# VH-VL binders against Crossover junction endodeoxyribonuclease Hjc (hjc): the designs that were tried, part 1

All scores and structures are predictions.

Target 1, 126 residues: Crossover junction endodeoxyribonuclease Hjc (hjc), of Archaeoglobus fulgidus (o28314)
Amino acid sequence: KGTRFERDLLVELWKAGFAAIRVAGSGVSPFPCPDIVAGNGRTYLAIEVKMRKELPLYLSADEVEQLVTFARGFGAEAYVALKLPRKKWRFFPVQMLERTEKNFKIDESVYPLGLEIAEVAGKFFQ
Positions, changes and structure headers below are counted from each chain's first letter, unless a header gives other numbers; antibody chains are not in Kabat numbers.
F, E and O are the ipSAE of ESMFold2-Fast, ESMFold2 and OpenDDE, as the mean of both directions, binder to target and target to binder. V2 is 0.75 times the mean of E and O plus 0.25 times the DockQ between their complexes.
Where letters were taken out, [cut] stands.
Atom coordinates printed by the task and the answers are left out, and those that the model quotes come from them; centres of patches stay.

## First folded at step 11 (VH-VL; from m1 with light chain L94I)

Design m5
Fold by OpenDDE, fold request of step 15:
Structure m5 (fold): chain C 126 residues (1-126), chain A 123 residues (1-123), chain B 107 residues (1-107)
Amino acid sequence: as target 1 above (126 residues)
Amino acid sequence: QVQLVESGGGLVQPGGSLRLSCAASGFTFSSYWMNWVRQAPGKGLEWVSEISSDSSYIYYADSVKGRFTISRDNSKNTLYLQMNSLRAEDTAVYYCAREPGYEYDTEGYFDYWGQGTLVTVSS
Amino acid sequence: DIELTQPPSVSVAPGQTARISCSGDNIGEYYVYWYQQKPGQAPVLVIYRDSDRPSGIPERFSGSNSGNTATLTISGTQAEDEADYYCQSYDSSISAVFGGGTKLTVL
């Protein structure tokens, strides 16, 4: 499920200068596993892909922990990529996620703080 | 070849009704979102309405909400626009336009357009 | 919700570069699309997703989107490029929004 969205994100990542692959079986892997791994030779990303009709987006503490674990081991930055209808993909470092009682969320207050793909690629800093 | 052909346009009095049709061919109609876009004489483009592949999602411009109804019959490869309570400002060429979509989202662009059908609302 | 503003007209000599702007608040959150419309014809998609070009569209057409302004650029403008150009995007209500259109005249 959501494979079309992931493929869409891959296209955008490649357009932005990243080499990117979808990780097969990310939801059933016995090891921490993001949905997409990407890198441009300078920046490396471990991406959890989310798509919603509307906000807020809720993420379990477990899936965030798994993402962080992989990112730490791999040497990548952990991101949540969120696709809303008709909007560009927006990227959220896991540190930007708002903490709930037991989980995380991206709501109307957090969404505007998300990064565009060019920012993630570091184009604004070069 | 992808083809979209609008029909049903004509002259109608204010307060009247009209039903437009758009016949699609050359592609899998049921796999695409469809749109109506209109253009008043000598004016710009104005989006009117959108309908998803299976009609689960429908959207209208504020200017036509409550008066226009978009629908489709995938078995007939046809898109419809029922226009009620027509106003002079509804006078325009009405285009049907194809939009690639998936699930509840789309690519956002209209890649194929019909030739349009003229609707004139005048007393 | 949002309004897309285009210059009413742009004039260029043959071979010159034409630039048509499309400005709107928060335009960076959405992709911008461009359409070419010649007299008596339906619009034709010339740019999608800010800068992607459909098959069949000449390479002289390009697009960019930065800040609150998207730009359609036509390098080496030719006589046949004379037309109306419309930018298109979306608002927060998931409604498609068109700019007012720009008449490009090739002198």
Scores: ipSAE 0.875, ipTM 0.945, lowest interface PAE 0.5, mean pLDDT 95
Fold by OpenDDE, look of step 11:
Structure m5 (fold): chain C 126 residues (1-126), chain A 123 residues (1-123), chain B 107 residues (1-107)
Amino acid sequence: as target 1 above (126 residues)
Amino acid sequence: QVQLVESGGGLVQPGGSLRLSCAASGFTFSSYWMNWVRQAPGKGLEWVSEISSDSSYIYYADSVKGRFTISRDNSKNTLYLQMNSLRAEDTAVYYCAREPGYEYDTEGYFDYWGQGTLVTVSS
Amino acid sequence: DIELTQPPSVSVAPGQTARISCSGDNIGEYYVYWYQQKPGQAPVLVIYRDSDRPSGIPERFSGSNSGNTATLTISGTQAEDEADYYCQSYDSSISAVFGGGTKLTVL
């Protein structure tokens, strides 16, 4: 199930000029490990892939911490990529996530602030 | 090969009812979302309604909401459109169109269309 | 609701490049799809997800989406490409929306 959406995101990342790979067994790794790692020679991404029917999306503090830890060590920017039905992938730097009591979330107020893939690639500016 | 064949079109008076059918073949019908799209004579395409593979998700255009009912029988590989309280502006060729989907998500495009069936609403 | 605006007509000489625009607010949130329709025929998908091309569609067909405008480009346009072209996307209610259509004439 999740694999289908990760593959979809890979296609979009490659279309956007990124070299991207899925990390097999990311959920069972003894080390911090994102779902996808991508780079375009300038920007490098550590991506946690999420898919929901509707908002809000909740993320545990632990999975965010692991993502950040990997990103810091690798030299990548930590992102949550969220896919909602019929909408394009939207990217959220971990710094943008809303803090809850013990976790993080992306709700209706945060979602519009997310970035499109071109923005993440640094190709979009207004 | 994928085939979609619409039927049930015809002439009907305003306020009347009509039921369209779309017979599907050449693919696993129950694995796809299905749509109705119509086209008035000499006009553009207008999305009418869609239904998910298991009928758990149904949507209508505002122009037909409350008057049209979309349904499907996966055992018969058939899509239906019950049209009630028909109006002159409902006159159009009605197409059934296949939409690849998975659970509550879809690819968003219509990859196969039927030949269409003409519905004429006139007094 | 979101409205997709297309030019009503575009003319191009054989061998030249045709460009059909599709403009709409928030078009960047949703993918854009393109359909070709010839007289008396059902529409045919020619571009999906902004720029992906279905199998069987000639390579001369391409798509792009930047800002609030999606564009269907037909390079080396041929007589057989004369048709109506419709863009399609989705609105905030997750309902499919079509553009008004563009008549492409190959002179």
Scores: ipSAE 0.830, ipTM 0.933, lowest interface PAE 0.6, mean pLDDT 94
Fold by OpenDDE, fold request of step 15:
Structure m5 (fold): chain C 126 residues (1-126), chain A 123 residues (1-123), chain B 107 residues (1-107)
Amino acid sequence: as target 1 above (126 residues)
Amino acid sequence: QVQLVESGGGLVQPGGSLRLSCAASGFTFSSYWMNWVRQAPGKGLEWVSEISSDSSYIYYADSVKGRFTISRDNSKNTLYLQMNSLRAEDTAVYYCAREPGYEYDTEGYFDYWGQGTLVTVSS
Amino acid sequence: DIELTQPPSVSVAPGQTARISCSGDNIGEYYVYWYQQKPGQAPVLVIYRDSDRPSGIPERFSGSNSGNTATLTISGTQAEDEADYYCQSYDSSISAVFGGGTKLTVL
């Protein structure tokens, strides 16, 4: 079910100049594994893909840690990509995530701080 | 070939009711979100209402909330718009428009439109 | 609520490039779509997701969206491109919103 959204994000990433692939078995692998890996020769992304009907989005500390671990090892920037209905994909560096008692979240206060794909691509302020 | 054909338009007095239909063909109707968009004479486009594939999600423009009801019969490949308490400002050509959707989201665009049906609300 | 503002009219000579703007607050949060409407006809989708072109739409049609402004560009404008053009997006209530429309005249 999430495949459609991930494929949607892939299209957008490619449109933005990234080479991007979905990582099969991202939820099953014993190793840290993002949902999507992307790169444009300059910026490399490890993306956890999330889709919700509404905010807030909660992320477990574990999944964030795994994302960070992968990103660090791979040499990529760790991002959470969030798709809300009718909105463009919004990208959140893991550093931007709001800490909860045990986990992380993206709420109404954090969402506006998210980046658009052009910003992630480094094209927004070119 | 994708086709959308609106019907049910006509002249009605203020406060009256009218039911529009949109007959769909050439595609799997039940797989698409459907919309009503209207255009007053000489004016621009105004979104009216949207309904998801299985009717689980329905949205209305503020201007028609409480007065209009969108519905669909997937077995008949038909979209409906029940318009009650009609006002002069509801006078418009009403288009049905297809919107590709998936789960609770959509592509956001209307890729196919009917020819429209004219609704005239006048005393 | 978001309001999409378009110039009421744009005029170009044949072969020139036409640019139609669509401005709105927070327009960057949503995709922008463009529709062409000729007199007596239903709108036709010409651009979706800011810059994607549906099959059958000439390559001279292109779209962009940056900042608070989306732009429909028609390069090498032809007489047949004379029409009304509407931008469309969404507001925070997930309601579709249309711009006021732009009448493109090919002189």
Scores: ipSAE 0.876, ipTM 0.945, lowest interface PAE 0.5, mean pLDDT 95
Fold by ESMFold2, fold request of step 15:
Formats: structure tokens, C-alpha cells, sequence
Structure m5 (fold): chain C 126 residues (1-126), chain A 123 residues (1-123), chain B 107 residues (1-107)
């Protein structure tokens, strides 16, 4: 993913006190692989990055499980970062995702529960 | 290098119509969202309308919806605002403004502005 | 729909710090942008994405945004900083919204 949104997210993570890197070619890896890995010296995040025009966001069970598998092996917490038009990024621990019959979603009931970047940084950094 | 030049302003009676143009140069016009922003004499800035790079997304302020039509011609590097059913409250300097954007979202700021064209709606 | 409220005017002595507020419900959820407008001129972007400076904007300009208030800060204010300043953001309807403007006077 080479969009300006993903690059802007990296900048915001660095401003919030995380070191963060983008994982090149994450979508074509034969192994579980997040879009971004971030850490602040005590806590590490594995982040799946999503951009949508509007809610809901659907995530396949496979992509959620791949994220969780990487996070467990790396010692990180698994997050979904969602960008909606004109809004700042919001961060959703995978435990916050609503289960559908076969997959996962973030809808209007879940979206307000998402964390802002300062909350994620304060939650683990402070 | 970037230049935006508005034209088409003038005096018009209430209920009348006017068409504004904004000629763009010095950048790839078809890669940017474009906006109209107005400023009544002695007042603040008010966003009027925006149009995406390929015209797929068009938005209006409630105060002008149904009366104004934004459009663009990428082959002529020109932005337009057709203003119908004009009212005294539409009296303002109208600026065109460039907004970096990609698909359905944007960077959110207006990085270059024209010098504006005055529209006066008066009997 | 959100209304962005700015004080109508702010006065500071040369060399002092000027602070211009922009208040709106939950504006910390959105990015805030700041524009400087001198008499008879078009607005010029001075801060974007809450706190970033465009190339050519002096380092004395900074910004912040949290909760319901964004602030433009000018440290070491100079005479050439006299201007009207507007904040701009977005509401839930994706529409751009401007504050009413603040006239900065440097005594």
C-alpha cells in the first residue's frame, strides 16, 4: 500500500511517540503480516490499515486471524486503524470488532468506541 | 507558478443569474479538487462548494444548494460556478481554491487561492 | 453541523506570544487548518493538520487541537503578523467550515 493516507498515518504515529514502520509487500506475503508495526519502548502494535468512504467496514475472518497470529508471535497488540473522509484515524483493538456470521465489521455502533491516537499512546505510554 | 484567476463577477439584480469562471495554470488541474469560497464585505470566509478532480463528487453549502451549480472542464483547466436565483445575501468576493485530493477524500486544506471576483446583488 | 467560534480580536505587544482559539464541539476528531489574510489579499495557509507548517511559514507559527479547542500560537510576534486569522475544519456532513475570524493586532 503506497497511498498518501498510509504515509500520513506513519507521521501521526511518530508524532504520538511511537516508532513505526510500514511493512512493504504485506498483502502478498506467504506469512501473516500487518500493514504497520509500531512501538513506544514498552508496548508494540500490529496494525491493519483500512480506508473507507463510509461505514460499515467489513473485515474477512482470514485477515483478522492473520493479524492476530502475527501480533501473538511478535508480542504486539492487534489493531485495526480506520480512516473515514475528513476524519482523523481511529484505532480498534481486534477485541472491539463486531462478529458477523462469518467475518467481522465496524459499524455505526462500534465506530464511536474507537480510540484516537492520543488515547492509544496514553493508554500504553503514560 | 500556480495561478488561479477568477472572472465573471459584477452587479446583478435579485433573482438574476451569473456565471463565474476560474482559469487555472501552473499545475495539473485534473489532479486536484476545486472549491469556491466566498467572503461578504467586512465578513469572514464561507465555504460554498467543491468538486472532485473528475467531477464524481460534488458538495454544496446548504445556503446555495439548489441555486448554484459547480462544474469543471479539465480540457480547458477551468472551474465554473453557475449562480441562479441570486439574493442580496450572495453578495461577496468569490475565491476559487485548490485542494489536494485523491479519490473520495482530500488533504483537507486549501493550499492556493485566486484573488477573487466581486459579485454584488442589489436592486 | 458544527460552528467554529473564534474571538473577534486579539492584541499583543511585539515579541510576545499570541494565541488565537477556535472552539467547536469535538473538533479534536477532525484536523484543523489555519489561514492568514491581510487586507485586500487572498488567504494564505499557515498551519495544516493541526500543527504542521507549510514551506515558507516561519517557525514561530504553531498549532494544537484537542477536545473542543484548537489554538494557533505565534511566538515572538512581529508587526508583519498583523492580519485576520481563520480556522477551518470539517463537520460530520463532510462540509468545510470556517471560523468567524480573529483580527490580530501587534501594538
Amino acid sequence: as target 1 above (126 residues)
Amino acid sequence: QVQLVESGGGLVQPGGSLRLSCAASGFTFSSYWMNWVRQAPGKGLEWVSEISSDSSYIYYADSVKGRFTISRDNSKNTLYLQMNSLRAEDTAVYYCAREPGYEYDTEGYFDYWGQGTLVTVSS
Amino acid sequence: DIELTQPPSVSVAPGQTARISCSGDNIGEYYVYWYQQKPGQAPVLVIYRDSDRPSGIPERFSGSNSGNTATLTISGTQAEDEADYYCQSYDSSISAVFGGGTKLTVL
Scores: ipSAE 0.478, ipTM 0.832, lowest interface PAE 2.2, mean pLDDT 89
Fold by ESMFold2, fold request of step 15:
Structure m5 (fold): chain C 126 residues (1-126), chain A 123 residues (1-123), chain B 107 residues (1-107)
Amino acid sequence: as target 1 above (126 residues)
Amino acid sequence: QVQLVESGGGLVQPGGSLRLSCAASGFTFSSYWMNWVRQAPGKGLEWVSEISSDSSYIYYADSVKGRFTISRDNSKNTLYLQMNSLRAEDTAVYYCAREPGYEYDTEGYFDYWGQGTLVTVSS
Amino acid sequence: DIELTQPPSVSVAPGQTARISCSGDNIGEYYVYWYQQKPGQAPVLVIYRDSDRPSGIPERFSGSNSGNTATLTISGTQAEDEADYYCQSYDSSISAVFGGGTKLTVL
C-alpha cells in the first residue's frame, strides 16, 4: 500500500536530480531506517514518507528520533515527506515539526511552510 | 479495448429530470473511479461529479450539488447520473470518464472518455 | 473554485513550436494534465503528471509545471495538431478544474 506512494516519490526525486533509493522492508529493522535515502552529490536526504487523507499528521517522538539518529550518522538532512490527496509531495525538515505534549505534528499552520521538491534540490554547499 | 457508451440524453423542460447511463466494457469497472464531465455547446469542459470504485467517496461540482446524484452498479458495469431540477445552464454534452485511483486518492487524470450524450434544457 | 486561465487561441506555422499556458494560484502544488479535443470528438489525454506522455502520443508533446503556471509545448507542430487544448488540475484536493481551453491553429 505505502509502497506505491514511496515509488511515486522516488520517481519525483530522480526527476529533480537526486539519485535515490527506497529502503526495502516493512520497518522491522532494529536499527534506525528511513523510507528513502537520496543525494545529488552535495545535498543528502533521509526521508520518512507519509500520506494522509487530511491534516494533521502526527509523528511519534520515537520515529522522529530514529530518523534524526540515522540522518546524523549518515551525513544527511532529516525530512518528512507528506502527500495529501491530489497534491504534490511537500518536504518538512524535522525542525519544522510542531511539538505536541509527547510527540510531533504537521497541521494547517505548518503545512503551507513545507518545501517543494525543487526547493530541497536547490541547496548549495560552499 | 476500453469502451464507454453514454445514453439517456435528450430534450427536457426547465425543472425537469433526466437519468444518464454510461455502459462500460473492456476493463475491470469496479477497479476505477468514474466521472461525469460536461461541455456546453461551443464552450469548454466542466467537471460535474466523481465516484470512487466502491462508491465510498462521492464529490460534486458546486453548480450541481443537491440537484444531481452520481451512482454506479458494479455488477452491471454501469455509471449513472440522476439530474433533477434542470436549468438551461445544464445544457451540454455529458461525457463519462475513467480515472485510475486507489482508496481516497487518484492518479488525477481521465484516461478514457465516452463520446458523450447531449442534454438540452429549454422550453 | 480555483480558476485555471488559458489563452483563448494560439497560432503557429507548421514546424514551429506552440506553447499553451495554464495559470492558476499555486498550480505547481498539484499535477497538471492536458487534453486534446478535435471537432466532434471526445477529449484525449496527451500529458499527465505535468510532463509524462501516454503511449501513442507523439514525442513532440511535452509539458512543465512550476509556481503558478503550467505549459504544454508542441514542437515541430503539424496540421493534425490543430485542436482545442484543455489543462486540468484540482482545487482543495476534491474538485477537478479545467482551464477554459485554447484553440490551436496551424497555418
Scores: ipSAE 0.453, ipTM 0.814, lowest interface PAE 2.4, mean pLDDT 89

Design m5
Fold by ESMFold2, fold request of step 15:
Structure m5 (fold): chain C 126 residues (1-126), chain A 123 residues (1-123), chain B 107 residues (1-107)
Amino acid sequence: as target 1 above (126 residues)
Amino acid sequence: QVQLVESGGGLVQPGGSLRLSCAASGFTFSSYWMNWVRQAPGKGLEWVSEISSDSSYIYYADSVKGRFTISRDNSKNTLYLQMNSLRAEDTAVYYCAREPGYEYDTEGYFDYWGQGTLVTVSS
Amino acid sequence: DIELTQPPSVSVAPGQTARISCSGDNIGEYYVYWYQQKPGQAPVLVIYRDSDRPSGIPERFSGSNSGNTATLTISGTQAEDEADYYCQSYDSSISAVFGGGTKLTVL
């Protein structure tokens, strides 16, 4: 995972009113571990961070289950944050992911449904 | 102290060719994506082409595909634009512009520009 | 592809606030960047990522982007701010697009 992109996401989360921290060594932990945890006093997030050149993004069932396991124990909501080239970050609650036979995906049908950071923070513009 | 200096512009007849150069200094050239952006006299800005730091990704505006070739020589800190089959519509000031980037993605903005070189395509 | 529409000109008195719009379908899904170009000079980046200022750009420059409109705001406009202003964004992940430009007149 790209450290630069995780740092950029941290900046966006802090601008949106979250306190957020990057979890060092998350990819080598023996326990379920998200890339970022964030909270703003009302909303608490466990975030798996993904960057792709293009859609679709595939997520293994195991990594989704580990994210959910951490989020449940931590008291947070489980999200995938996806960055596509030159676009803003989009946020997908794990319930929004489309199931494949073995895994999960975000494709062209799901990507437009992703939330902007203000919507995740509890601001509604619809 | 970033500097970008374009050269190679001039008067050329339709159907002719020119090669533009952009000499870079004051930064690590091999770490940045580079772009050509043009501006016809009295008109707005138009993106022309970009090239990634190691030349693995190259893109062109539809208006120049098949006629223009972007390239770079990181050992000489120089960006190039080979322009073939020139048309009157290619008359413009051509700027080179630096773009911060990482592998296949970029920051998306042009943070430093050269002063441009004028290309005139006329009989 | 996205077409970025700017007003051709904006006039303000010195000390007043100038607002320059950049309209495009779903432009809020992309970052918007703003460039200042003075006569006979190359463009200079004044706003990136919708609202961030590069080092050396005065605090009177600010930006916003939501829905279908991005806006460059210059508060306390000075004579030196007289220039053409271009917004820039993307119509896909790889093609840069510029607005048509706005001539800001300060007098």
Scores: ipSAE 0.474, ipTM 0.826, lowest interface PAE 2.4, mean pLDDT 89

